VHH binders against BTB/POZ domain-containing protein 2 (btb2). Designs and how they scored, part 3

Target 1, 284 residues: BTB/POZ domain-containing protein 2 (btb2), of Schizosaccharomyces pombe (o74778)
Amino acid sequence: MSMNSSTEISQEPSIMKPVSSISSFVFNAGFLQGTFSDTTLIIKGETYHLHALFLGRSPVLLQKLIENNPKGDVHYTIEVETEDPYVTKESCLFVLSTLYCDSPRIPAEVNVCSVLAVSDLLGLDTLAFEASSLIEKSIRPETMESVIRFLDPNFEGLERLKMGMYPRFTSGLFNKAIQVMYNTLVSNWNTEYARLLCNLPFEVIKDLLESDKLTVGASSMARYKLANEIVKMRASFRKQNHIEGKGDESVVLAFDEGSRGIQLVHIAPGAESRRKIWKATSVR

## First folded at step 4 (VHH; framework vhh_6qgx_2)

Design s25 (from b07 with A50V)
Fold by ESMFold2-Fast, scan of step 4:
Structure s25 (fold): chain B 284 residues (1-284), chain A 125 residues (1-125)
Amino acid sequence: as target 1 above (284 residues)
Amino acid sequence: QVQLVESGGGLVQAGGSLRLSCAASGFTFSSYAMAWFRRAPGKEREFVAVISGDSGYTFYTDSVKGRFTISRDHAKNTVSLQMNSLRPEDTAVYYCAAGSPEYWEKLYSGEYDYWGQGTRVTVSA
């Protein structure tokens, strides 16, 4: 430490400063109150009174502001059209509000799937990736059905599930969901997963139940019993909901000759190859 | 000085309705976001609903969406909470709050500048 005297410091006059912080003024007066709004933004028929300067932080909205006001009028009117059901007024308000702050965070009170949808719509890649990361970390038995429905809301099938509705951000989520199911299926198949398992494509059920990654009892019989119960549940669901042409799903236990004494579980959709059929000499 | 006074609480049967009111004085009413919070016996205070400044944007906690409606009357300097389809778990002391939030999370947090004393709502089964 030094005790040498410093040079004489002159008294500095007070500088002029605003009464409120920039953050407080921009969010409260600008976003919440609409003070000095110069832009009318329409999304799915909902109108928002906002500011071109802050909306310009979205590459999608910036382009629309440029395209729809080439003469530089004082007031802008721009529209973003979408049929996406995940784009809601509440999610739009939250995402648009992030344009009025420096370090936005996705709060627990906002639907993260809807935040991803709006972020994708407005070209906010960083926010969309943050939303996807939060969805991935939230995957557990209680949230599984919601995540799967988000990936494929129209029940298009396995390829949609793998990519999700927003492929740039959602393509990794299905793989994570399946990994969670490998570890939790046995404890949740007739509870948290019951409805979901009835609606999943046959290909997903087959891959899940036949996988060596599925945590199930030490014997092939434990896997066979689990698979048989799930297939029965799926069949009952189809009958109750009058779903025709789905074919008969079946579970077969086959003897593996290449590994003497090992039993293999196979899930089959209706009429299958004779090679996949259960052999009476293998299980009695 | 800012003052918030709640009214409209009482005892009601499950499935019934109540309308809470909060009278505000001592400030420029339109400059503040107005919110309702509640505290059930033995529980922490939780967010219920908020209406933002002059824009009138409204936000609700998931458990009351579709059942509760928050509204603002600038002529009377009041904010109201219309509660429909009441459930026993809605039993709580309801508080009115006013503030100038700096970011989204403050709309849901207990970081409001001014608070009322609360009004009790009891929903019987």
Scores: ipSAE 0.379, ipTM 0.705, lowest interface PAE 2.6, mean pLDDT 82

Design s26 (from b07 with D62K)
Fold by ESMFold2-Fast, scan of step 4:
Structure s26 (fold): chain B 284 residues (1-284), chain A 125 residues (1-125)
Amino acid sequence: as target 1 above (284 residues)
Amino acid sequence: QVQLVESGGGLVQAGGSLRLSCAASGFTFSSYAMAWFRRAPGKEREFVAAISGDSGYTFYTKSVKGRFTISRDHAKNTVSLQMNSLRPEDTAVYYCAAGSPEYWEKLYSGEYDYWGQGTRVTVSA
């Protein structure tokens, strides 16, 4: 954006309005207006017109600026490549804008998961930790499915869930999610958790439903009924979505003193053809 | 001398479209971020959309993203809000605002320097 103001001397130079603050000028004129842009930044094919001085606050962008222009030319062009679907134009705009202010805060209007993804991409650790903290504090039945998908968007399994896609920042979020599920699953499983429970790995469902931390009604039959309904729902979901080769899930009675009266069993794909049903389900 | 005058409000059926306009005068238009806010009966004022400078960035609240488009005409000192796929919950008085935010949060917070008088939008079911 070109500057249109000219330098002029007023008749009464002692009568003047205050200049804008550094913070206001840097954010408004620099970031929002693009005044005196000296850098073209390309992220995932989207172009941003920014300033090397402020982008240098990102260690990732600083390194690219140094590599791109070791001789100090007047304009920079740098690129950040990513296949991450959480890196969006709106999250890039927000995260880049934090480089133009002293006290970055994540507003409710931006997707906090996307802010974490971009912060990780640009090496903005403090902002990434703030985003992670906000995700942790937002975990409730209504947001659980979105949080779990963020941790494991490709359904890779328990190992991915435990670390998330950005392990430096997302490690520990799964443990918080499980804690919330222990406290809220019984009341919300068929409403807020239905789709999520269909997509969680069997080992997670097993640990969750067999756990003494999950308080089900006073009767041991209540836990069996809950587990059986969830297993049925998972089976129906697999059938409706033509998902094959995952194996059969079942709930059996457990007689060990240390058990909570039930045990979830998973029969590996193809195993049923080599074992009789009653032997496959009788693990003890 | 600073004035913001809204126009284009009215009654429209659900699924319809409406275009609001805001005429700005008395200040250097290109130096200010421009925004639209709305207030439904019995509710607080809420952010709708904002646009920076001459051809700058656009910002939307989640509920209107993809349905509303904010635009700016620097030559005419106007900012417009094109509202498509209108819903009964979009019924509100819409206000034009101008400001120089110090950081991102202020784009949404309603801490703008100048405000218009508002234009009423009613969406029937």
Scores: ipSAE 0.465, ipTM 0.756, lowest interface PAE 2.2, mean pLDDT 83

Design s27 (from b07 with A35S)
Fold by ESMFold2-Fast, scan of step 4:
Structure s27 (fold): chain B 284 residues (1-284), chain A 125 residues (1-125)
Amino acid sequence: as target 1 above (284 residues)
Amino acid sequence: QVQLVESGGGLVQAGGSLRLSCAASGFTFSSYAMSWFRRAPGKEREFVAAISGDSGYTFYTDSVKGRFTISRDHAKNTVSLQMNSLRPEDTAVYYCAAGSPEYWEKLYSGEYDYWGQGTRVTVSA
């Protein structure tokens, strides 16, 4: 014989079904089933049947709900337009679902870059920060190209990132990526980083290879050898793909103050820059 | 009493198709998320697909996306999994599950309230 879990004794032969928890009802009945939907949300041509009350947790969606229904009609219709390829139906479903729960966690089954894209689009700062943190922790040689392509799809370099898709997170993530690249370039330039280095603009390669933050041997010769091999790799890539340039990329020894012993240049007919490099202040 | 009964499994050649069905009884079908999981010989159980109720939201694991289609029939209280372009790697026992998840991770986690006994799918090379 076992004791009852309750001290209250009932003579009722049937047991009443317990009321569902708030979390279960809101997520399952509200989000997944669309019970009592009062809002039609359209994102990138996909339609979602949701609830103004929960969508109001997004500052972007709240503004649209207020602006597109000033008279307080019974049903809302709002649209969010974007050309961002990282905004997918799967990422939208996940991010919208977080508005229907208290403690969202980004699962391994969801693309974290896409979560950042949708979170930024909808003004969900906490979720965007969590996504950004997960991306930052995932940065390593094997993931570097995909992260940089996410932040800078055209490989246009730092100045273009200020006008990029995710300006609030772009600089921080790019700085972390470049830091990892500074520490791992010597071991990975001709393998994990080869395609990326061939596609980065000259100005970015110049800044990277001339940087005092680049972990390379202390001698100017070690840095020169690395830079020269990368420039050769880039030249071969351009020839194979018939890419126009402003002239040949080259590495020269430089003795300027603050210089790490090398300088990357575009060599043009007439080569004025070459003579100036050799005249620079040097340390003996 | 809640019951889930799977059917439609069998032997098929690579590139072939099978349609699995799950018959549900003893509960309000539309109030539950319905899913398919599979377990290959010697492996852990993995998520395959899920469908919500009236919203019609569908979810798939990457390896089956574009090949498998999950659907539900409220009149028959059934969930179906149409499996096209089958591969030897799809060989597994397929399980139907029903649940009321509290958040997104539970859709994939296998923490469902009710489970069927499974139906075997064998794909030969």
Scores: ipSAE 0.432, ipTM 0.744, lowest interface PAE 2.3, mean pLDDT 81

Design s28 (from b07 with A98K)
Fold by ESMFold2-Fast, scan of step 4:
Structure s28 (fold): chain B 284 residues (1-284), chain A 125 residues (1-125)
Amino acid sequence: as target 1 above (284 residues)
Amino acid sequence: QVQLVESGGGLVQAGGSLRLSCAASGFTFSSYAMAWFRRAPGKEREFVAAISGDSGYTFYTDSVKGRFTISRDHAKNTVSLQMNSLRPEDTAVYYCAKGSPEYWEKLYSGEYDYWGQGTRVTVSA
C-alpha cells in the first residue's frame, strides 16, 4: 500500500520517496550509532548512550528520567540497580533496542531467559510475556537445566521464587519444568538426562524424588532404588569434577508420618556411617 | 558504487589464528553496519559477526563468542575479523557485508545490501 506524492504546477511530475524509512533511521542512526544521544543509562555498571524520548517508552525508565532530572537538564543520567546475573550487556542491548522499533521480535541468537530478566526489570510487560511464552514452549528434558538455573541463578535454592522476583512468570515456569521432569524420569533415561540430574540443586532433586506426583512403581523400594541410583550418580559426578557440596547426599527409608517411603538428606562425612547403622537397625 | 574487497584468508592449523580484512568504498562507512558471514561446503550461509557504525556495538554467533573479534577502522574504511583458536569446523568461505538494519534480527539475517566476493579459510586438523 504505497501512496504517491503529488505536486502542484509541475512540467515534469515525479514520485518522491523518502531517503530512508523512519524505522531504519531511528534504529540505525539512533540506537546503533548513538547520534544525538541525550541520556547516559547505567545498568549493572555498564554505560549506554541513548535517548530520553525512546527510553520513555519504558515505564520504569520514564519514572527514573522524571525523578533524576526534575528541572529538565539538557543531558539525563539515570541508573538501574540489579544483582541479577541474567541481566547481561547483550540482553540489555537487545531489550533497549526494542524501544527504537515498532514491532520487535526475540531472535534465536539471544538468551530468552535474559530477555525476560531485562524486560521485567524495565517494565516492558508485552516483551516479558512473549519471552515467558517462548521459554514455556521450549521446556523439554534437554532445556530444563537452563530454566532451573534461571529460577535459581546463584545456587541458593529456588532463589527467584523465594525472593518474589517475576511473580507472574516464575511459578508457571517452575511448575512446567517440574511437570516435564515428572513425565520423563521414568521413560527418558539417557546420558544427557543423567547430566541434567547431576547439575540440579539438591533441593529440587529432594522435592522431585519425595513427591507423590512422581509415579515410579507400587512400592517404596522402587522409589528408594531410583533415588539411590540418582544420588550415587550425583556423588560420582561431583567426585569426577572435584565439586565439594555442603555434605554428602544420601537417601534413607522413612516410615509413616506423611513420607512416601524415602527422604533425601545431606550428611556430614562422620555422620554417614552412624546413619547407615541406625537405618539397618530400624528397618530389620 | 559500493565495493567490498576481502583479504586475509588462507590455510591454518587447528588452534591457530587468522585475521580477515574487508576494504570498503563507495559509501559513508561510519553510517552503516558491517558483518561477516560464512558458508561451509555443503551448508547454508550463516551469520558470524557484525559491528554497528559509530557506537561500535558487536554481535556474534554463539559458536565464535570469545574466539573471534570484529572491529572497524573508520580512517581506513576497513572492517576486520580476528579469528583465534580456530577449529576445523570454522573452514568456510567468509563474506563481508554492508547493511542498514531496521531492527535487531536484521543484523543476523542475510538481508544485507551489498556483499563481497568472499575469502577462503581452511583449518586443518
Scores: ipSAE 0.291, ipTM 0.681, lowest interface PAE 3.6, mean pLDDT 77

Design s29 (from b07 with G99D)
Fold by ESMFold2-Fast, scan of step 4:
Parts: C-alpha cells; structure tokens; sequence
Structure s29 (fold): chain B 284 residues (1-284), chain A 125 residues (1-125)
C-alpha cells in the first residue's frame, strides 16, 4: 500500500502563489503537453502538435505557415520533407523545443550531429553554429570516426569531407579533424583509427603520413614503417571486403628536401610499376 | 497521493527481452512526464527513457536507443518500457519516476518529484 507523506490541511488561508513564468508555462504546457495546439507539423512522417506562434521563430516553418494559410480554419497543417538520415525524431523534439524557450543550450544527452542537421533543415543558424562548435570541440580519437562519417556518410571523397553535408556550418570541421590526427595518429592508428583509416581517401592518408606536422619518432625509417603498416592494413581491408582500388598503394623512400623521407604512391599493375619516378631535380 | 508501482523485472540472458510496467495513481496522468531511471551496482542513478504527457513525446539515453521503447497507456494509467537486445551492462534496479518538468534538462535529471520502489533486472552473459 502507498501512503502519502502528509494529508494535513493548513489551518491558515493559503498564500496566493505567483503565476508560473512565461518560459516555464510555454515549455511545459505548450511544448510537452501540447495544450491549445493550433498546428500539426509533419517531419519525415512523424507528427508534432505545436503552435504557429512559436514555430514562426523558424524562418523555414514561418514560410510554410504563410504558404499554408488556412483561410477559414485556424488550424495549420505543414510538412517538412527530408531524406536526411541525421534528422531523427529525438533531434526534432529537442530542436523544436528550443522554439519554446529563450537561450536554449544543447545538452549532453542529445546527438549534436543530429541537432545540426535539424537546425539546418529549419533555418536555425545560431543553433546550427553552436552545434558545429560543439562537434569541433568533441573531436578526439574515440569520436573521430563518427565525425568523419557525419561529414561524408556516402564515401563521396575528399571534396565532400572538406565541405561536410551542411557546408554553411560544417566546412572547416575536416581541417580540425586532421589537426587532431597529426597529434594522435601514431598512438591510435591500429585501434580507434583502424577502420577509419581503411575508409579515408588515399589523398588524405598520403597528406597525413607525408606531413612534417605528424611526429612519428627519431628517424625516416619509423615513418616508413608506420606508413607501410597502414598501407598494408588498407590493402587487407580492401581484399577482405572485395573492394577494387585504382591500383596498389605503396610507400617508397623519397630523397627530396620537402619530404619526410617517404612518399606514398599508387603503383598500377604492369607497365606503371616498371617506370622510374622522375624528380624535379635531375642529376644532369 | 501520487503512487508508482513497477513490475516486470527478472533474470534474462543477453540478447533477451523484458517489458517493465509502471502503474501510476493519484495524479492527472496526462499532465505528468513519466521516466525510467536505473541504478547499476556501485553506480549512480542514470536516465534511461522518458515520455511526455498528452503529446506522447519520447526521450532516450544513447546507450538504449533502438533497443528500448517507452510507451504510455492513458486508459490504464500505465507507462511501459520494452527492453530488447539486453546486454549485461543493462543489469540494474529500474525506477519509474513522474514529474511536471519546466525545462529540457529536468527530463534527464535524477530530481523527479515522485519515484517508485524499483524493480530488479539481471542480464547474464
């Protein structure tokens, strides 16, 4: 049996309590309870019962409310179409809730990449830039694969990685990721980065391993060994997953002043593997 | 007099399923958000899932997304947690909670106004 901790009634008249704050009432009664909803919003097949007044804070939703303008009925029905897999019901709920509060903050419990996707979808630039900033600050070995997958989920290549899927907000994240990899690749290449390194474009692997920003150890041989291990890992991955590359990836010793003693190359089967690599400075 | 009574806990092997139920009484059911929290041996109580009042919006912690589903039956004043693909790390005492939250962070907060006694879930390897 459940018992209430107190059933006592005050012997004195109840003191008039102040009304709830606007923000408290709007969030609880408006957003969470759906009290006096006047708008049905459909995003990616999910239905939300909300309020035109608060949805109007989104320029995208405001335009749809204006276009749908129900002349005789005061109830709005609007739809936002998207194929974006990062637009989830959970991220929509959080982002829509920000329209019902002042100075929203992105909590740790929500997926920040998904928040950026929904913010972009709804034209909420400030929230989208905040999400992008949080993604940038979260880049570390344990999160690197998730960030790279977010930038280029369809493996389109280097240009997509540089832009991301939401270029207004995600351009520049790849450069930050590369900076983190310069400092962490040696310790994480065969653990946190193993799968990621197998899926990155050859150009990215080449630029990373040839860079003087990557500190590998005391000698060019240490860099050669690391690069060779990574290239072999990539080759094994391609064979295991039946992926055909442009040619065999290889590491060669380089004697040019601008290199760190190694160079990554594509060696095509047959004629190309028999050619000599010409240096800018020929020996007479 | 708000009362929450949990049921459905037990022993299950990894990969199995359990459905927890929470019977709620003593309040306007539709006005309260309902949540599930859990406490693993030697750890703090953590958020698992929540469902809002009349709108029925659902919220989940990342570790249970896609595996757990929270639902509400307004006619029975019951909230349920369907737990699929259970893992040994899901072993905990599961608590039902009720609150009328005023901001987003309170949905995940362990400071709900009303709590059940808890039901034990043990997932063997």
Amino acid sequence: as target 1 above (284 residues)
Amino acid sequence: QVQLVESGGGLVQAGGSLRLSCAASGFTFSSYAMAWFRRAPGKEREFVAAISGDSGYTFYTDSVKGRFTISRDHAKNTVSLQMNSLRPEDTAVYYCAADSPEYWEKLYSGEYDYWGQGTRVTVSA
Scores: ipSAE 0.342, ipTM 0.646, lowest interface PAE 2.4, mean pLDDT 83

Design s30 (from b07 with G99A)
Fold by ESMFold2-Fast, scan of step 4:
Structure s30 (fold): chain B 284 residues (1-284), chain A 125 residues (1-125)
Amino acid sequence: as target 1 above (284 residues)
Amino acid sequence: QVQLVESGGGLVQAGGSLRLSCAASGFTFSSYAMAWFRRAPGKEREFVAAISGDSGYTFYTDSVKGRFTISRDHAKNTVSLQMNSLRPEDTAVYYCAAASPEYWEKLYSGEYDYWGQGTRVTVSA
């Protein structure tokens, strides 16, 4: 608090109420106005004027307060370094504000993925699990691209997608996402979903299109047609966006020896995938 | 008693700029969060930007982040919204709102205590 800090708490809008709640006062005067601030917190170069008492509810911030001020100086200064692009000023403001609230809820206007990132950064496990749960419940065709981008922002591949960037909280989200993808591929999909399919790593497309969980119809030919459409779309997208891949993607129709000539769809990078192995088989 | 008066709206070409102002009276300005909301023709009201009391924390919806800047002048008891790189989809009636938020979610909600009557912004293609 500076000597010029003279915030007046107006009773005008609460004229019909006898007093504000403790939670309302702590949130408004403490968090939003910074009244009696005793701590300067720096996250990713952004400065926040807060209170050690409330920041101590974060195990990460509590440890920094203890380590950086062992003699109990009048004012604390602590810093949290991160290169995580999902740690944003707005999500930091929300997550820090939850330390000033009894029953925080994640508002629709705040990016839930960014809330998870900041919660992980500050050791707020309960809030991180709540954010993960909200992400899982939000997975549908229209939100799929955002979820995939969150799990694997650098397009590292299937193993990253399975873990996510915050494995303690994001493990299993891809399993839910892939179930929605199976369902979406059997119906008419919009331009956004088509763009997602173009941006997914080859390994993910291969596993998705070759999976027995993908129900496209009674015949392997329906799967072949869908796979061929997707591979051609991906090739067109790469040329338009000057994206270099590990060879050209292609669809190969093959047979399983154990199935005595049942035709299979196989997706592979490179020239070999353009070869077709055919066997005359009646499809029911 | 409590009054919010918006100004600065008008017609502008895509890529242009406008500065909206909101003059507040009848309450202690620094004790209130101030926000801008907008309502496009035929659509529901949506959050645009907010600024907290004395801490001056700023909040933006993703579609305007980096293009719009909210600020306040405690001496003049005004809050302003500087709108740059305007797009046709920014066409709307812009409303100034003031609240003493009880909890975090109130800052983004349309449940503010006081509202201005709005100022119209039209961005031509």
Scores: ipSAE 0.081, ipTM 0.532, lowest interface PAE 5.8, mean pLDDT 78

Design s31 (from b07 with S100T)
Fold by ESMFold2-Fast, scan of step 4:
Order: C-alpha cells, then structure tokens, then sequence
Structure s31 (fold): chain B 284 residues (1-284), chain A 125 residues (1-125)
C-alpha cells in the first residue's frame, strides 16, 4: 500500500498573512509572554523572567549583565537591591516593559511617582524626566500632600524638599507646589486643606508665609495676622493630636532692607529666643 | 475568522457576584492580550481588566482592583472575569476584546483588534 499522489493542482496565489510588527511582537511575545527568556532579574526580592538583549537598554542593567555573565555562555541572573518604598512590583513591571518598546507612554493607571523611582533605579533618564513632568502637571491642592511626602517622606527639611529624593529629576517640583499653595491653600480653605497645612513641616509653612509671592494685603500687618492665625491653628492641632514639635512656632515682625515683613520662628523648649525683634514704644 | 463570545451576564443585587466568560475562536489565542471593557448607559466605553501571557500579568482599573479577578485558560481558549462585591455603578454592557498592543498604554486603550458583542450586567440597589 502506498499513499503517494502526483496530480497537477491549480493553486491560486495565496495572500500571505502579514507578520506582526516588530514592536507588537517584541512587546507581546517577549515581555508579556516571556517567550525565549534568557535572564532572571531580581528586584527587591521579586523575580522577573526577561531578555538580556532588551534589558541592555538600561545602563544599570547592562552593567550588571556584563558583570554577572561576561561570556554570555549561560542563563543570566542579575539582582538590583533597593529599600525605596516607591519601587513596587507594579511599577517595575511597567518600567521594564518600556525596554520592550520604542515609544513608551505613562498611562493614568500607573503610579507616576513609582515610575520615577524605578526609572532612577534603572538609569532610564528620559522616562524619569517624563514622569517628573507628569508629577509637575498633576500638582493641585488635592495632590499637594502626596507630592510633599514624595519629595521628603521623612520630613528632613526644606533643603530635601527643594531637591527631592531623586534630585536629577525632582529638584523643580517643590517650587511648583509652593506656587499652587500661594493661591489655593490660603484662599480656598476647607477641612481638607486645613488638615494639610497642619501636617506640613514648619519649614514649608515658613517658606510659604514669608514669600513676597503670597497675595495678601500689601501691609506687613495683614501678612502677620494671616501667619499668626495659621500658627495658632497648627498649635491647636498638635495639642489635640498629642503631637510633639521642636518647640513653639511663632510669628514676629521683621524689617528687610528697604521693606518690612514677617518672620516665622521655631523656638526650642527652654531655649532663649527673640520673641519681638522691635517695639514701637521701646525706649533704649 | 476571529470570534469572541461573551456569557455570564445577568441581574444581581449589590454585594453579589457574577462570573463572565469569553470564548475565543479563529486565532492563536496565546498570541493575543485579552481584555474586558464596559459601557454604562449614556457613557463611553471604559477599560476594566486585561490579561496577557503565561506569566500571569494582570491589569485593572482602580475602581475594580481587589473586587474583580481576570483569568485565562489557554487549553479552553477562554478568558473569565470574576466580579465580587458588585455595586450599582458596575451596571454596564461588558465587552471582551483581543489585541496585540505595542506598549503598556495600549493595554488600557480601546484600540483592540477584535471585539465581542457584549453581555449585559445589571446590579440593583
């Protein structure tokens, strides 16, 4: 018995199905499906199965790939350690996925602060700058507390706030945040904003209230009254919530060269301090 | 020809659960990302959840995260959406979609290659 057949068959030219685009194939088969993975990447204890070729687009990961398997003769295993709480599995997945495409966009469903943290960790400067730009555009009263906490989660002080935790990318964000505060927190006060002002570091309140950009009446007395009300509110909040500060917050009149203003002072417990800089009725 | 057929919709009370299923045919199932979208009366279509790959990567919109679970059965060519703790605002026609996104943002966009005709979910107060 033979199963051979030799007959002329009329064959119409077949329309070949187009192959997937390089971009869609690399993202779908490579990243999403893990087809032909050759690299085990461990970030903050989480394991990812990926490809050395695409991970090499990160200068940080490229250096680790070279160090851990310089001959390329075995499966790569590389690790990135970090204690940064903004580095999450979700943010790592997104940022790693950008290495598998040419024109990544940061979607609304991804935490942009976490994207900045992972981009900094992996040396992805362009993505980090895009994330910073999105954070800047998102600054409004409702997001203010989260931005301030992102810039200085441990409330180390004004210098940290001005630079942020990722100075190459975040050093402009505080100035934008304080500008939003000038027009909103003091003009559109409500329960949410009141809580925010009470929870912000003293240095932030000082910078806000001493600024010549704060639009309250031109007189130093109007500015003094506003600042004094805010300081008293902060003191009441600390007392009600049993929060211990670095002493009493206070407002004094200060005379700058050619103009008069106010100064917020932080008086340490038991420390001798100047409560009044100048008295109108002072006689020597 | 690619075909997506949804099932499992119906009427349920707030706090209840429903499981939607999408049966796929006519294509290499494993080569496509699969997603669920919904359209509430008078509103535009919005993303709900997506799943892709054997790695188990799942994606959710914030309003359903922790309540809905998307899953995939490659042997049966099906995608399921387990909906728990349903709310009246979950009332919508739910659509199954299949696509080959070029990057992450496309997983959330309405730019999928194939769509089912939808299954209706009504959550009563």
Amino acid sequence: as target 1 above (284 residues)
Amino acid sequence: QVQLVESGGGLVQAGGSLRLSCAASGFTFSSYAMAWFRRAPGKEREFVAAISGDSGYTFYTDSVKGRFTISRDHAKNTVSLQMNSLRPEDTAVYYCAAGTPEYWEKLYSGEYDYWGQGTRVTVSA
Scores: ipSAE 0.411, ipTM 0.722, lowest interface PAE 2.3, mean pLDDT 79

Design s32 (from b07 with S100N)
Fold by ESMFold2-Fast, scan of step 4:
Order: C-alpha cells, then sequence, then structure tokens
Structure s32 (fold): chain B 284 residues (1-284), chain A 125 residues (1-125)
C-alpha cells in the first residue's frame, strides 16, 4: 500500500476535508503540540505549557491568571498547590485537555477517581459530577475496597465515609456502597470484603450486621454466627497491626420484649462499661 | 510514501524485558502522535501506549503503567516501547500506529491513519 500524490488527491476524504475544524485544530495544535503557548502552569511540581485563553474556562485557573497578570510581560506563570495523592500527571493532562474541547468523555484508560480530584481542584463541576457518576456505577465487591479507601483514605470514620474527600461530588457514594454490601456481603465477606471489614468503623459494622436488609437466612443463629466470625476477624486484625481499638467488640443474642421473645443479634462497642454489663463476655 | 517498520519482537520468559522499535518514514514525524497497540490470540486489538508529537506527552493503559516506557527519537524518526517485567498476559502481536488525533479519545482508539505490520511478542510462563 503505497501512498502517492495522485491516489491521495483522488481520494474523497482528502478533497472533502481540506481544513480542520476549530475544535480539532485547538485540541491538536494547541494542547497536544503546545503551539503558541503563553502560560506555564505548575501543578504539584509538574510543568505544563498551555494557553491562558483556554485555561480561563476553569474558574480556579482564571482567578490565578487574573491575580498573576504580568505587567509588561505577555507570558503567565501560575501554580496550583496540592498534597492530594489522587492528583496525578496523567489525570492533570486529561482534565486540562478537556479545556481544549467541547464535549469531553472520560475514557476507560484514565483513573476516574483521579479525574474527580483534579476536577475539584480546578473547579470543573460538570466533569466532577460525571466522574462521581462513573464511580457510583463501578461499585461492586471487587472494587469496594478501592471506593471506600477513596472516600476515607485516613480511616477517619463514618462521618468522612458519608461525605467523602470531595463532599460536593462524593456525598451519596457510601450509601450506594452499603446497598451493594447488603446484597453481596454473605457471599464475599471472607474473600473480597475481609480487609475492608477490618478497617470499617464500628458503627458501620453494627449497622451492616444488625440490618434486616442483610439476608443471612431465616434463623437469628445464622446471623449470630456470621457476626461473631467477623468480629473475631476484626479483633485479630487489630492485634496483628498494633491498632489501639475501642476495646473488644462482642456479639450478643438479645430478646425483643415487645415482640414476645424474638431473638435479635446485637453488636456491642468495646467500651469497658459495656463489657461489664454483658454476660456474653468472660468474667475476670 | 508513509511506512512504519517494526522490530524487536521475540520470545522471552516471564519477568524479562524486550524493546520494540518502529521506524517511520514518508511524513513529518514530529507532527504525528505515535502509538503501540496489541492483539492477543482470539482477542480484539487494545491500546498499550502513545506519545504525542512536539509536547512529548505519554499515555499508557493501566496494565502496563510502570512496566512499559514509550519514547521517540526525532533525529532517527523512531518510536520505541521498552517493556520490562513482562507477564504471560503481555503475549500478543504489537502494532505501531501513527496519526493526528483530534480528540483525547482518539489517542486510545484504533482510529490511527497509518499502521505497521506488527511484531510478535511471546512471554512464557
Amino acid sequence: as target 1 above (284 residues)
Amino acid sequence: QVQLVESGGGLVQAGGSLRLSCAASGFTFSSYAMAWFRRAPGKEREFVAAISGDSGYTFYTDSVKGRFTISRDHAKNTVSLQMNSLRPEDTAVYYCAAGNPEYWEKLYSGEYDYWGQGTRVTVSA
């Protein structure tokens, strides 16, 4: 397949497309080639050679361009400082490239959590909400640990999990994650969920294991056995990793007096006073 | 006129390394994005890595990130793919491609203008 001038000239595509569209030219010549760059942008120590006109589509970058307007110089230098580990060079390249096109789509090859982080950093709300929607749709047993770590990377607790690290965009993701866990926990607790269950705060474990949405079986004894195994796994994990916990968590089979002796599985916090009042814990 | 000639494929054991090269001719090399794609037996062609023209931005699929490095030499009109820590799942025919992508998605799509004939990489378990 040789390409010669006559063949190229006679081809319909060459004749029908003599010039690039504005959007195609801006993306290719402007972003990918860096033609006529007038702005040096530094994010987390990485340098990007870009254009003030297109960066101005970000409200955050527009403000920085205005604040750092060079008097007597036509080149801009602006910096965005962040310690966010989700802000990566790859995600910055993708997010910045969206400023050079009309209808960006988040490709499968780019980390969607990182796209959300950079979108939040640069004030790109529409892209951030799109990223959040994609994360929500990706929640399944195999991705659950990654999602929970994204919401609460420092294991701060339930309040952080509910908000996430980017509350405007990540609020509600935890609720979806918990719904998926109700449906799959019994089948996956000692495989996909083992590490996650060790790191979740007590309040979440209590709500999960006591919930009527968790279908373990007809018997309260099936739920008791599952809860006891999980609590023991959590205790072993804390001991092995030298984690100072709230004390020993315990499982109690309790009666609902209002329901004429219906047995309920109750997960107890590890506080000393709680251990003393419950006969299920060993007497010293 | 436009030609892409690949070399460097072969048989290697898991954990080993290979360097693929693609020699380009017949166009203004620096104005084109260059990419590597692969096709494993019985599977569809997938994106591996790309490098833009003048800016030199690099792009990788998650499964090769940190193991593969794409680079270009403008003086020699070549693009190279350094493949380290090879795995059996990297076994495929590797294709060099050249294009002028108009959108971000086209960097990953198979919609490049020019393609090489492919070079075979086999990674033994």
Scores: ipSAE 0.385, ipTM 0.692, lowest interface PAE 2.6, mean pLDDT 81

Design s33 (from b07 with P101L)
Fold by ESMFold2-Fast, scan of step 4:
Structure s33 (fold): chain B 284 residues (1-284), chain A 125 residues (1-125)
Amino acid sequence: as target 1 above (284 residues)
Amino acid sequence: QVQLVESGGGLVQAGGSLRLSCAASGFTFSSYAMAWFRRAPGKEREFVAAISGDSGYTFYTDSVKGRFTISRDHAKNTVSLQMNSLRPEDTAVYYCAAGSLEYWEKLYSGEYDYWGQGTRVTVSA
């Protein structure tokens, strides 16, 4: 097996062994083992036993330590409240551990989006920008679903948002994600992108296909054809996976100013489906 | 001086449970993070779970979250892995590891200081 890595470690205890480095001792004994902790930090009901000296590297935690520093007490208790679902125990552990490191790097084993969320919460701007940069570099058709859910967790529609989550750090990510989505949609929607399109909520698909940023050739019929194929694919996917939606998704021709010649609608079976057929046949 | 000895492996049906134990000896046990790694037939060694010392922080690979629980008994110098809802894919030799870790990535890398001989877990379909 060639996957074993060697590290600088002591195999045997020795009276004359080298003193551990400051960074090694601080991370291992201080953070991982909790040796000589003087601070209890509570985030979303999870408790962490840490050190005021190192937590002071976070401007948010430093302010809380100053505000909650009782006279004569030898132990601190501070709390950070948040409703952010991306703030997880694992991401908190990693981000807090960076306060015990000289040059932290975001490893592949932790969720980068969650690292961004906790970094924002704790005022760690450098780490937040590094996380944002890694997310941007990861944007491709195969990872697009996770990025879209992170940027638009309520599925309000990418075109309807003025800013995404964590706007100080993600202002470029929406533009990059939208650009990758539009660039791949025309040629790749029925390949690596098909699964994403089937899993996105109706509102997101509606905004995407009605968007003036989507270029599908010179004719409104080209947009109608693309949208109709995607809607059919979504319907087939729901049928095969026994997923019931609210009525039938459909594409109709639109004659209103400001539309790109189509509208996506939810149509109840019966009269509304007939109307859709008539509109399709009436194309000039 | 630190020696790790695993026990608790065996044959079990899918959906069953096993509890693996690792007994540590030596003077440095309490200062080390403890972990479980596994190697399935024909595959490379992979991370399963880890636990820190007094802080008790636990870490799991995604495929075992909610099914496996790692715990530590400082008085007995043991670390245990409770394995529930076992799947055929969990079939592997399980190794106990102990290490002084200098940075986050070492938790998953297999760069631990001490290793046990391993205990075999077979989950039948």
Scores: ipSAE 0.501, ipTM 0.779, lowest interface PAE 1.9, mean pLDDT 77

